# Designs tried in a protein design chat: miniprotein binders against a7ua95r516to809. Part 43

Target 1, 294 residues: a7ua95r516to809
Amino acid sequence: ASLSLLSISDLVPDLQFIFFWMSNAIEILYFIQQKSPAYMQTIELMDDKAGSKESLLSATISANEEAMTILEEVIMYTFQQCVYYITKTLYVVLPGLLDCNPFGTEPSSEQCRRAAGVCVCAVCVMPEAVRRVVSVFQTTSDLLQQYQVHSEIQSQMFAYLFFFTNVSLFNQLIDKGPARGWFQRSRVLQIQASVKILLDWAKGAGHNHLAQKFFAKFCSTVTILASPPQQLSQMSWKALCAEHPSLKPVQLHRILTQYQLMAELGPLPIWQPSSEDEAYIYRTVDLLESFENH
Short names: E, the ipSAE of ESMFold2; O, the ipSAE of OpenDDE; V2, 0.75 times the mean of E and O plus 0.25 times the DockQ between their complexes.

## First folded at step 4 (miniprotein)

Design pd6
Fold by ESMFold2-Fast, scan of step 4:
Structure pd6 (fold): chain B 294 residues (1-294), chain A 80 residues (1-80)
Amino acid sequence: as target 1 above (294 residues)
Amino acid sequence: SMTYLVVIFTDNPEDLERIAERLRELAREMGLRVEEVYREGDLLIVAISGTPEQVERFRREVEEWLKSQGIDALVTVREV
């Protein structure tokens, strides 16, 4: 299947409509939350018969509660729809990030030299595969800003998108990496550079904290695989676990096994799991990450 | 006799069935009792009973055979 069959640009009109509804529902919810106490006080101060006043108070409470519930449901459904369309687009473009070369231009290129400092071909120009992923995040950011969606909802959106991206990249690397050659050091360094571009975008967009939190597993994986043999061989299993707490024992064991094979470090395992972790290194049901948010 | 798990991980998981068959043959040739051979994901796990010396010899024979087939693999042994 072709990655160009589905682009974020094709979804913009639908996303604009959904974000518009979501923003309006949030604003109405906020209005009711802020104004409800004043309305209740107005009713309380009314010069009316006790029975009539009590009925009006009860009716107002019931109506506000029903309206709040409906608005919360609308916000939830529109949020879920946005997440669905955006993550579906991300799923299509993310594999390209693992298979691109951000170092595709040579340092001695005369075209790069002519840029006088910032080389357009090596520094300013993002690989197309990385640009497609960044475009999804940027378009989402632009739409959230255009419709003035509250910062809390924006944070929840990017938390989920980063979570999804991390799980998707990690699972693809672990599951398909051996067949695709992605564990070779030269390929890992390319992947690391591509991930840095995504993290730099997130920092520029004000989401550095979320990116650090939700990309931890994939970043740990790439960091280990990119380590020089001299450096990695000096680290114990315990030290690696301490430095990469996001990795489960079976995941760390698989990563180190792949590293050992690719680096041709010999037939015996260099890193022996701690006695506490020994039982867990063969739990293959824990190898791949779930897309369920816990 | 103690029971050991011989775990094989390879860059060519498509070869695991062929590897399993050869492991059963090697164990038989060496007079080792194979309790179980099974796949768990892309790992091949062989449960064998024997002395530490017999099991280490088996591991070495397995590694040499895999190398002769051009298969890059990690073979580990652990006592259960």
Scores: ipSAE 0.000, ipTM 0.115, lowest interface PAE 21.6, mean pLDDT 75

Design ra1
Fold by ESMFold2-Fast, scan of step 5:
Parts: C-alpha cells; sequence; structure tokens
Structure ra1 (fold): chain B 294 residues (1-294), chain A 86 residues (1-86)
C-alpha cells in the first residue's frame, strides 16, 4: 500500500516506533555526554603507570567518539524518516486548503453546531480540509510530547513542516491558481481565512515565531492578491519589494503579472525588476548562469 | 528525469529532496545536490544514505568554494531535466 493514500491516523503506529527510537537515541547520547567527563576524570585520578593510563584514555576517547557518531546518525535518520512520512501526508491534504470555504454555515465541528447559532458557528467552524492539515500538525505535536522529545528538536521539526507547507501552497497557488480561479478576490479571501486558522493553531501550539518566518512567502502572496488593484498600481516597484522582502523580485513580478491577467481585476502595470541581474534571473529562473554576470 | 537542486539552507534542501524522492522514487529519477557549505555537505551525505534506504537516488557533489559549486552546476545543468534553486 502507498503511504500517499494513508491518513495521518494510519501512520501513527509507525510514527510512534520512529519517535520512540529517536527519543531513546537522544537520551542515550545525552547520557554518554553527561557521564563521559566524570569517567575521564576517574581515569585521570587513578595515579597508575603513565603508559597504561594514556592507553586507557585514548581507548575511551575513541569509543565515545564512535558511539556519539552512531547515535547522531540514528537521530538524524529517524528525524528524516518522521519528516518524510509527515510531509508526504501533508502533500496529499494541502491542496484542499486552497479549495475550501471557511465562511460556510455548515459546521465541521459538532460542538459549534450544537452550542451556538448559525452566525457563531460560521465564525468558529474549521473546514474539513483545514482540519486535515491541522490534524497532521497536532498529531506530530502530540507524538513529540508523548515521547518527551527536546523542545529544540520539536522546533526544528515544525520548521521543516512549516517550510514544506509554505512551499507546497505557494507552488500550488502560482501554478494552478489562475486556471482554478484562485486569483478571484472572493477565493483569495477564503484562502486567507483558511491560512489564518492554520496560523492561529501554530500560535496556540507555541510555534508563532516559526510560523511567521516560514509562512512569510505564502502570506505575502495572499496579501498581495487580497489588495485592491488600484492600491497596488499606485506603489513603486521599489516600495512593493520593500513591503514583501520574503518574495524574490522574480516571484513578485510573476504574482503581479498573473493578478493583472484576471478579467475581474482590470489592468495593472507590469512591474519590472530593479536591476539587470534580476531581469536576467526572471528570464532564466533557477539557472546558475545568473551568477556569471559579475 | 534527472533533477539538480541548489540550496544554501539545510531545511530547504531536506524538504525539497525528500519531496522529489517521494514523488519520483518509482520512476528511477536521480536528484543531485551541489553545495560548498561544510555543514550542508555533512547533512547531505546523511540524507543520501537515508534516501537509499527509501529506494530513492540522491547524490551529493561537494564543492570547495561557491565559485566551484557554480562551475560544477553549470557543467551539469545541460544534462538535467529540472533545476531547482532554493
Amino acid sequence: as target 1 above (294 residues)
Amino acid sequence: MRILIISDDPLELLIEALRLAAEHIRRGDEVVIVTDNPLLIEFARLLEEAARKLGARIRVIEARSPEEAAEIARRLAEEYDLIIRL
């Protein structure tokens, strides 16, 4: 069976084993690092023959270095496995975020439907597509907490996941957006609201700094598309670049060009890159030849 | 398909390489990473080994300087179907 067809719930047993081994490897690594200085000191204090003490110290250093290397590799491997399977699951559910309507009156939450009027339920409702994405992040958080993984490693994992989510959503919006009508203002506002729900989850989970950093590109894109066309046309290219530093000039130009092509948006000026190098990059994006102009 | 990835960020490198490996594993595609960053080189070698265990092909080319990395990537670019700069 392909993992791309499985939900996050189906992966929990496998992820539990991987997190278990990662957590154990981290604990063993810290145990060795903590005990090594005391053991080395004990050897130093043996007041034995100089040659035998020297040999024992050398052997201990070599053994510790080998053990640390193996444990570091195990930690890296298990971390990569977790990221791989979790991002593979995210890849399947993320496109739904761009096609859902969080302003709908049918609640995705049973609690909201029973406890409040239609208006209140519409405000607090998390669409099924958004809930699927949040469930992946929540399950990851729960597993990290269950196996007592260090907060630093937890932060690194969510940095990876948020970066992946940002790139995936950005690429989907830019590549498929015009054909799917996602550049229409009403759709952009729905996307913005859905992303807000996701970002609010991240803030509640203690990852606001990471979410702000790694979602910057996609958030800038959505902000531009939600801006009135007349307002955008009144800004200079330099001012637009300054307002959206997370977007490369090439990306900003592409977004504005696609926005201008929408019938309901009317004509907007085509913005040009500020430098000749940036213009070259626009024509030959992703080519290293851009570095040869100096 | 043969894919070339260029990145200064280990996070971007890991996510994009794993995404492409997952997408192209069954097609026999090769992902090649060029970098001069010592930390990225160490990380990428571990990524190469992990990818092999997942049935994917990720190869890392170590450069001594940014100039050498650019030269290597320029030389390889004509042989690759997709180039991704992160």
Scores: ipSAE 0.000, ipTM 0.133, lowest interface PAE 15.0, mean pLDDT 69
ESMFold2 (binder alone), alone request of step 4: mean pLDDT 77; pTM 0.734

Design ra2
Fold by ESMFold2-Fast, scan of step 5:
Structure ra2 (fold): chain B 294 residues (1-294), chain A 105 residues (1-105)
Amino acid sequence: as target 1 above (294 residues)
Amino acid sequence: GRVVVIYQTDDPEEAERMRRIAEEHGLELRVYRPEDPLEALIRALELMAEAIRRPDVEAIIVVTDNPLLIEFARLVAEAVGKKIYTIQTRDPEEFERQLREALEE
């Protein structure tokens, strides 16, 4: 099970076989679902004077039910194995996304050209840390496409991967962010730009709806930290909650409290909750995300 | 190239008989034991995947009467382009007849 030290490239041969088996199990399941009714109808039309037709029908129903159960278990097992190894790889590369500077990656002079008095420049180059994360998602997409995995399963796979990425990034930012300076305004803007690269990739890959849904919590957190302190101090608790419905009240309160404490220049306008707001905030029971809780 | 035979049994006498047949025909034999249906299927899939991965293997023979594994092997053969045959008999004489037919193709 200890594949956490491997890059996504090192896992590709094993992942190829798992996706291959998953795809074929899905196709067999579909075949049984589609062909079983026609076969049952064929048995029903048989000329059976000994009553063996009823036994054959019962046996066929039982065999098909067992076959479908086994195939569903194979699909579930192979899906879980893919998610496990891909998320182990993501977990290793994700912290780098919080610590990279996308504004420092300028196109080389060779990537910029002048044509007819206008300047044509290459698209922005990804930081290596962001490229590693994008590579995991792109490799996953390529494998799903290569083995022609049904779009429903592809959507479920990326839902899990985006959910895991969101939870991992959110937990790391909340737990380690203050100590690592990630709550500083300049760092938050860098994180926001890096996350935008991931979201743009997801949109290009056809997963915009999933990305919007499953990255909402982390995106809300980064948006709050990027907001001017003046704006935040002027907003009511109800207005803050309304703009960030993906955050639990206690999570939002922790973010605001840590943000206020990270101020390095002068006195900050301090957000002050009412007694009623404070009671509501602390009524929630979970600060961190778990894989099962979403 | 190599021909790999994947055979399911928990009978030592049956496994030994298959080992002798494999040696006689220059085949590589992989035996796995039946467990619950899911584990048996996964083990068979793992052995097939291992054989498919190997460039020295030109054909795979899966000995099973499990209709799911038979259909799965057929779909895998179509997808990968490697020769995968299924044999359903456990009778030694009939097995050798079907084995020779598969090897001649």
Scores: ipSAE 0.006, ipTM 0.235, lowest interface PAE 11.2, mean pLDDT 73
ESMFold2 (binder alone), alone request of step 4: mean pLDDT 77; pTM 0.742

Design ra3
Fold by ESMFold2-Fast, scan of step 5:
Structure ra3 (fold): chain B 294 residues (1-294), chain A 87 residues (1-87)
Amino acid sequence: as target 1 above (294 residues)
Amino acid sequence: SKVLIIITDDPLEALIRALELAAEAIRRGYEEIIIVTNDPLIIEFARLVAEAAGKKVTVIVTDDPEEAERRAEEEARRQGYDEVIKI
């Protein structure tokens, strides 16, 4: 089987096993943490010969520290493996989100319901490309719940997945967007609507805080690109920097340059960076986001 | 009574599998864990878990997997255990 053809469903059996290992390691870690204080107290209550109590206490502390270290390494390893396989799947499906049209009319997606005695017919179906991304997040959530993984670890996993998604989408839009027409106003509005579906899923899943934090850069980018020309032309560089602190000066300059070209605002330097920011803007290496923790 | 027998040649896989089975053994009330390995980390971890849980651990150190299985099964039968799990 080719990794480029794998869906999240194809990975579920392997993920189930890794989640099971991680959950069990966490449970054993907590068991040792709970039992260590009781055992230490038992040693302290012993009235044996001089030196014996100190030796036993020291040995117990050393053994507990070693076991804790091994368990922490196992937990980190299994966590990293889960993240690796899930992000591999995300990488394959994310580009589709930038090319789909959530405003498209699909007859099979139409739903009719009665509200307050009135029949309302609306298109309520998520685009296939967006559904594939949501499916990865939902499957991850289901596995974390199935194996009763601690909420703190669940939060950390979704923090990383949202971080990865944000970086991947931002880098693809900046790097490939001009050639693929993604900076056209109509396409940006489609992208904005697709992203809203992802953010709505995250809110429904209890991860609104994490989504707001880790999608900030891509959301700022899409917000700027979707802004009306009248609104953006009245804002100074300083005002835009203040409103979008998640964007680096070089990134903001690139986005505004694309907006200026697409909106045909002319050759005027409406958004003039500061002298300090101007120096930074010439560093091409800082344009794309890194997947590594800084 | 119940016993768990762990036989392994890969330290990392053995450790992860041992943790999985140890958690299950605690939940199912195993009295003794028999571990067959020559890896110092697995031996040390097994002893620590046994001491913390208040359970008996027998470690069989051998370079011969066939001899390891034979000795582990004989020990389990000698102790009268009614359930044996091997990995």
Scores: ipSAE 0.000, ipTM 0.130, lowest interface PAE 16.8, mean pLDDT 69
ESMFold2 (binder alone), alone request of step 4: mean pLDDT 63; pTM 0.505

Design ra4 (at its last look DockQ between E and O 0.31; V2 from the best seeds 0.00; counts 0 for: pae E 9.0 > 1.5, pTM E .379 < .8, unsure alone 66.061 < 70)
Fold by ESMFold2, look of step 6:
Structure ra4 (fold): chain B 294 residues (1-294), chain A 92 residues (1-92)
Amino acid sequence: as target 1 above (294 residues)
Amino acid sequence: TRVLVIVSTDPEELLIEALRLMAEAIRRGYDKVIIVSDNPLLREFAELLREAVEKLGERTGRRVEIIEVRDPEEAVRIIEEERERYDEVIVR
């Protein structure tokens, strides 16, 4: 990796430490919740000859509540640290997905080249840029399984990672796409193929529903850009909004403007925004997405 | 091997401080926690926590040993029996 603190391989020891303590805190919290009623019943059965029973129950309740609060804070903190380090790694590797050509003809390594006549492994057929992204997701999945992290927490973590990936790819495409030539049809088809590989990984990993939900904006963008001109030109603005509800009017307008330019369909606007959307198609404050959840 | 020793005689603050230190132990990765108190409430809570930590150890392969002693002399004996294996001993 070119930056050791941001490489997923260099971060594994730190992530192992963080996942270890997150998983420990979750298990202790669960145990306290399960055993607290039995412990309270034991106190209630005590002989209250000295009149101390109410004080003991109150102290026990207070201690349990403080313990659960501290453990919940540890869980939240460790979750946030995991997401922070993993998304730092993703931020470095995601731009390459927009520049890569997945339609190469040769295997990516000598071992895969030699084995091509017998079988082709999934890693060897991936473009390097896609493989780097998949490696981050797969390493994360492996660590979550290694430390037996609760399935709800695993789902929340991949929801955040997919959300981050969607925002990063969408913002870069919109912001840098004209200068980088990413709106040319051949490039869009390459991007579409690369994203399909990521979606196939997510489906195979059991996260298809999360990927469908959180990649919607970027996938809608690529779907529109990949459409043949004859099909897209026949669709009204209203129809496009209905088919792509994840896109804000300013975003859809920008995408269609770039499409019209790159398809050389002339300077006259083809898609007329509805009257109610006209107020919003130039709101550049709404063009790029925030990395904070929506 | 890292050992945390908690010594206190004030029942209310002992319980809260022991809980804070055990949460800190979870964050920092102590291998052994020795609780020195003749307070029966703290020992009952420690038993609950010991069971949770043992279940966690079965899941993750990491084990934290929790020892309760009534007398500081017993804590000193436990530390001295294995003092050459300890990298760090913290007394709170």
Scores: ipSAE 0.012, ipTM 0.292, lowest interface PAE 9.0, mean pLDDT 74
Fold by OpenDDE base, look of step 6:
Structure ra4 (fold): chain B 294 residues (1-294), chain A 92 residues (1-92)
Amino acid sequence: as target 1 above (294 residues)
Amino acid sequence: TRVLVIVSTDPEELLIEALRLMAEAIRRGYDKVIIVSDNPLLREFAELLREAVEKLGERTGRRVEIIEVRDPEEAVRIIEEERERYDEVIVR
């Protein structure tokens, strides 16, 4: 099946199975960790019939250690599988976010049209492209809650998903933005509004800190590009670096260069990198974000 | 009543498959899981696992009975004794 046809709804049955297994493995691991000491004490209190006690204790310790190792592997594997399937779905829907016009009267989703009542929920009023992205995150959240996955694992999963989303959106914007016209102010404002809707959802879902942290690069890029030329031309390289610490010098330089071209501004001495940063602005290998660094 | 029978002599395979199948049993509605193993190390662990699954079952509202047997013949005997109560027996 072409990647283009994969929806989060199509993956829900498989994801449900994986989440169930992951949650169960976590609970079993926790149970073993809590009960093992008491069980060992019980064995220690048994009458030592012909050295059977030491043998049983040793066997129990070994079995528990092996079991815990296997459970940890299962938890890691299931986590990775969840992330794999969810990110695959995100990969399909994220490009639509950059092309979305949130200010347009896009027709309400087909699902809201079928409900005889105009659903005025926050998701139903979202542009379709934003709703598709939010639906992936919401489905993930619902599944994590449904299977009562440990809060730390939930946080790790959202951290990775937000990381992935940021990398994907940032790289697409930097690489394809000029050619797609995404650096035009009107388009940037659309992107900014779309991202704000996503961030508002994340805030409502209790993931505000994670969203702010992991979307920082993309948000900084959009903020710079959305800035009026009159304002941005008054900001020095040093000031921009300080205001947008999530951006590497090479990234900031690229953004400003493309902004300058789009706005038909001549070379601005005020945007000239410092002598310290001058060596780094040519490191093109650091321009795009890597998916492997998380 | 659905019964799942797991036959493995490999502890690692048995544990992974047992975890998978117990999760599946809870999800799909197996009421009984029979683990066939002659490994004494697995039995002690399986007792802990049983208690964990029972606790999990209580949380989910679905109880799965886990029975450990030493040989396949004992598993067959258990199944035959209650065969009329079983809707499906799956052996893996």
Scores: ipSAE 0.018, ipTM 0.410, lowest interface PAE 5.3, mean pLDDT 82
Fold by ESMFold2-Fast, scan of step 5:
Structure ra4 (fold): chain B 294 residues (1-294), chain A 92 residues (1-92)
Amino acid sequence: as target 1 above (294 residues)
Amino acid sequence: TRVLVIVSTDPEELLIEALRLMAEAIRRGYDKVIIVSDNPLLREFAELLREAVEKLGERTGRRVEIIEVRDPEEAVRIIEEERERYDEVIVR
């Protein structure tokens, strides 16, 4: 069964329609939630006979509950559709981010700057692969702004997108990285620079807190792989764990073991797994095996 | 009360499908959603899903309880403890 492999640009008309309905439903729901308590109080303060007043209160409560339930359903479905189409597009473009060079082969003279009498080029060229990922995030941001979606919903959408991106990139790096040469130091530095472009975009878009929260595991992994082998061998296991709290001890151990196999490294700090760590190892192995199958 | 049971081993797939299943849970009046997965990212996902349900307009005072369990046997034990009060829907 052939899935539609459309670019984000191809999805814009469909997404505009879904965002339009989602935004309208959110506005109606918030209006009802904001105004309903005051209206209910107005009915309760009426001097008319008790039976009539109680009937109006009951009818109003029932109508509000039904309307809010329907609106919540519509909001959830439209939000799900947006997340579905956007993450499906991300799934296709994300692997390219791990296999591109943001440093470029030919930096232009316009991007070179003179520093202390020496010509220095400090500008990374945005690779097409990174541009495709940024384009997905930017288009999402543009649509949220165009349809005036509340900031809280915008934050929730980017929380989902960043969570998906982090999990996808982390799994691909750990699962396929050694075989594809991504653990080579030059490639790790390229990956680090590409990730920095994404994080810089998120910061500029006002989502720095979300990016820091949801990219923590992938960023820690890339930071470790980019660290000089000598520096890593000089740290205690406790110090390594404290420096990378987003990584479980078993995840950190696996990363270091793979890194040691690809580079000359001194003796690594001794790690003794707890019962909880051993259970986590089994879960991690099962997860990796699942990515090799359906 | 009504309980929805979601079984998944893939956090990426669960993330996409869970919102659709939550929409159905809200429509059908489910009180509890049990997510069954041995994935170590499940707790972070469950918390993100709770935040999403709250921020997408769930009325104050409504209660959809989201529970994460490691295996189907644990889910069955939770349901069995309150057998007479729960109906289960298993969606994979």
Scores: ipSAE 0.294, ipTM 0.673, lowest interface PAE 3.7, mean pLDDT 72
ESMFold2 (binder alone), alone request of step 4: mean pLDDT 66; pTM 0.589
ESMFold2 (binder alone), look of step 6: mean pLDDT 66; pTM 0.587

Design tg1
Fold by ESMFold2-Fast, scan of step 5:
Structure tg1 (fold): chain B 294 residues (1-294), chain A 83 residues (1-83)
Amino acid sequence: as target 1 above (294 residues)
Amino acid sequence: DTLELIIEALRLIAEAIRLARQGRYEEAAEILTEALRLATEAGSPLLQAFILLLMAAIAKLAGDEETARELEEQARELEERAE
């Protein structure tokens, strides 16, 4: 492990070694799973005149179980190590995504409105901060392909990386956003455009379903904050909860409060929590997400 | 039968790991050396590399970083051949 300030490229040699470990263990496990039934059948077909067949079969089953357990432990350990190093790198680059401008020069209201889906002509350049995040995902994809890691494990890897990214971005926006001005409409539209680059990458890589599932909370947050005041003010609390089930009541209430402040809406209680949800909006312990909460 | 060689090698690997968990690193290394011979006879460079990496891990647990590095390099050479 390096303690330097590192890009994902600096970790590639260490990651290659761990992926080599993981890929080898997976291939050996797969070989045993395919060949073991045939070998067991061969033993079953042997002449049992000496009474040795049951002993040999029992020994073979025991050996297979021990081998499977070892390989599964190695696969799990190497998977966890890869996730650890990749997410550690990701954690360093993610804050930049909330503070970059994908529209090039300082964004105008027109560019921000266009990015909200009003006009497809909006200028979009990939900021260095977004490129660093995409580079982490692309390098991970390249390593999984280079070592021919099974598609199911690839899906599990990206599920976790998207989960981690979602939690990290959500927590930073909710915790630091008010002080940083990130809830301002122009900043939210910049964040939305940057996130779209990540989601477009995921779709191109064949991970659209995983991205939709694991980015749901952060995407809901950005969608609400980017909504036009006229549209959002016409929605009831119940309707907002139904459209954004990934958000806890306290999270939704915090987001709407920030939106109301930034949009300078009247003091009318437009988004009143249901009586059932009202108690939960005061649970500050539920405001930020845990990296352990699945 | 190549499969029998591979299964026997994996059984030896399990025994070696059990011994290593007991702190019996020298005995574990001896058993892994036999597992490596069987993997070589089976013609499996991936299993050979895996055994070398296990030997390296055990060497690190025993405090022998230099031997571990040498074994890791041998595993890398086998990775290249397996491609």
Scores: ipSAE 0.050, ipTM 0.570, lowest interface PAE 5.1, mean pLDDT 78
ESMFold2 (binder alone), alone request of step 4: mean pLDDT 85; pTM 0.825

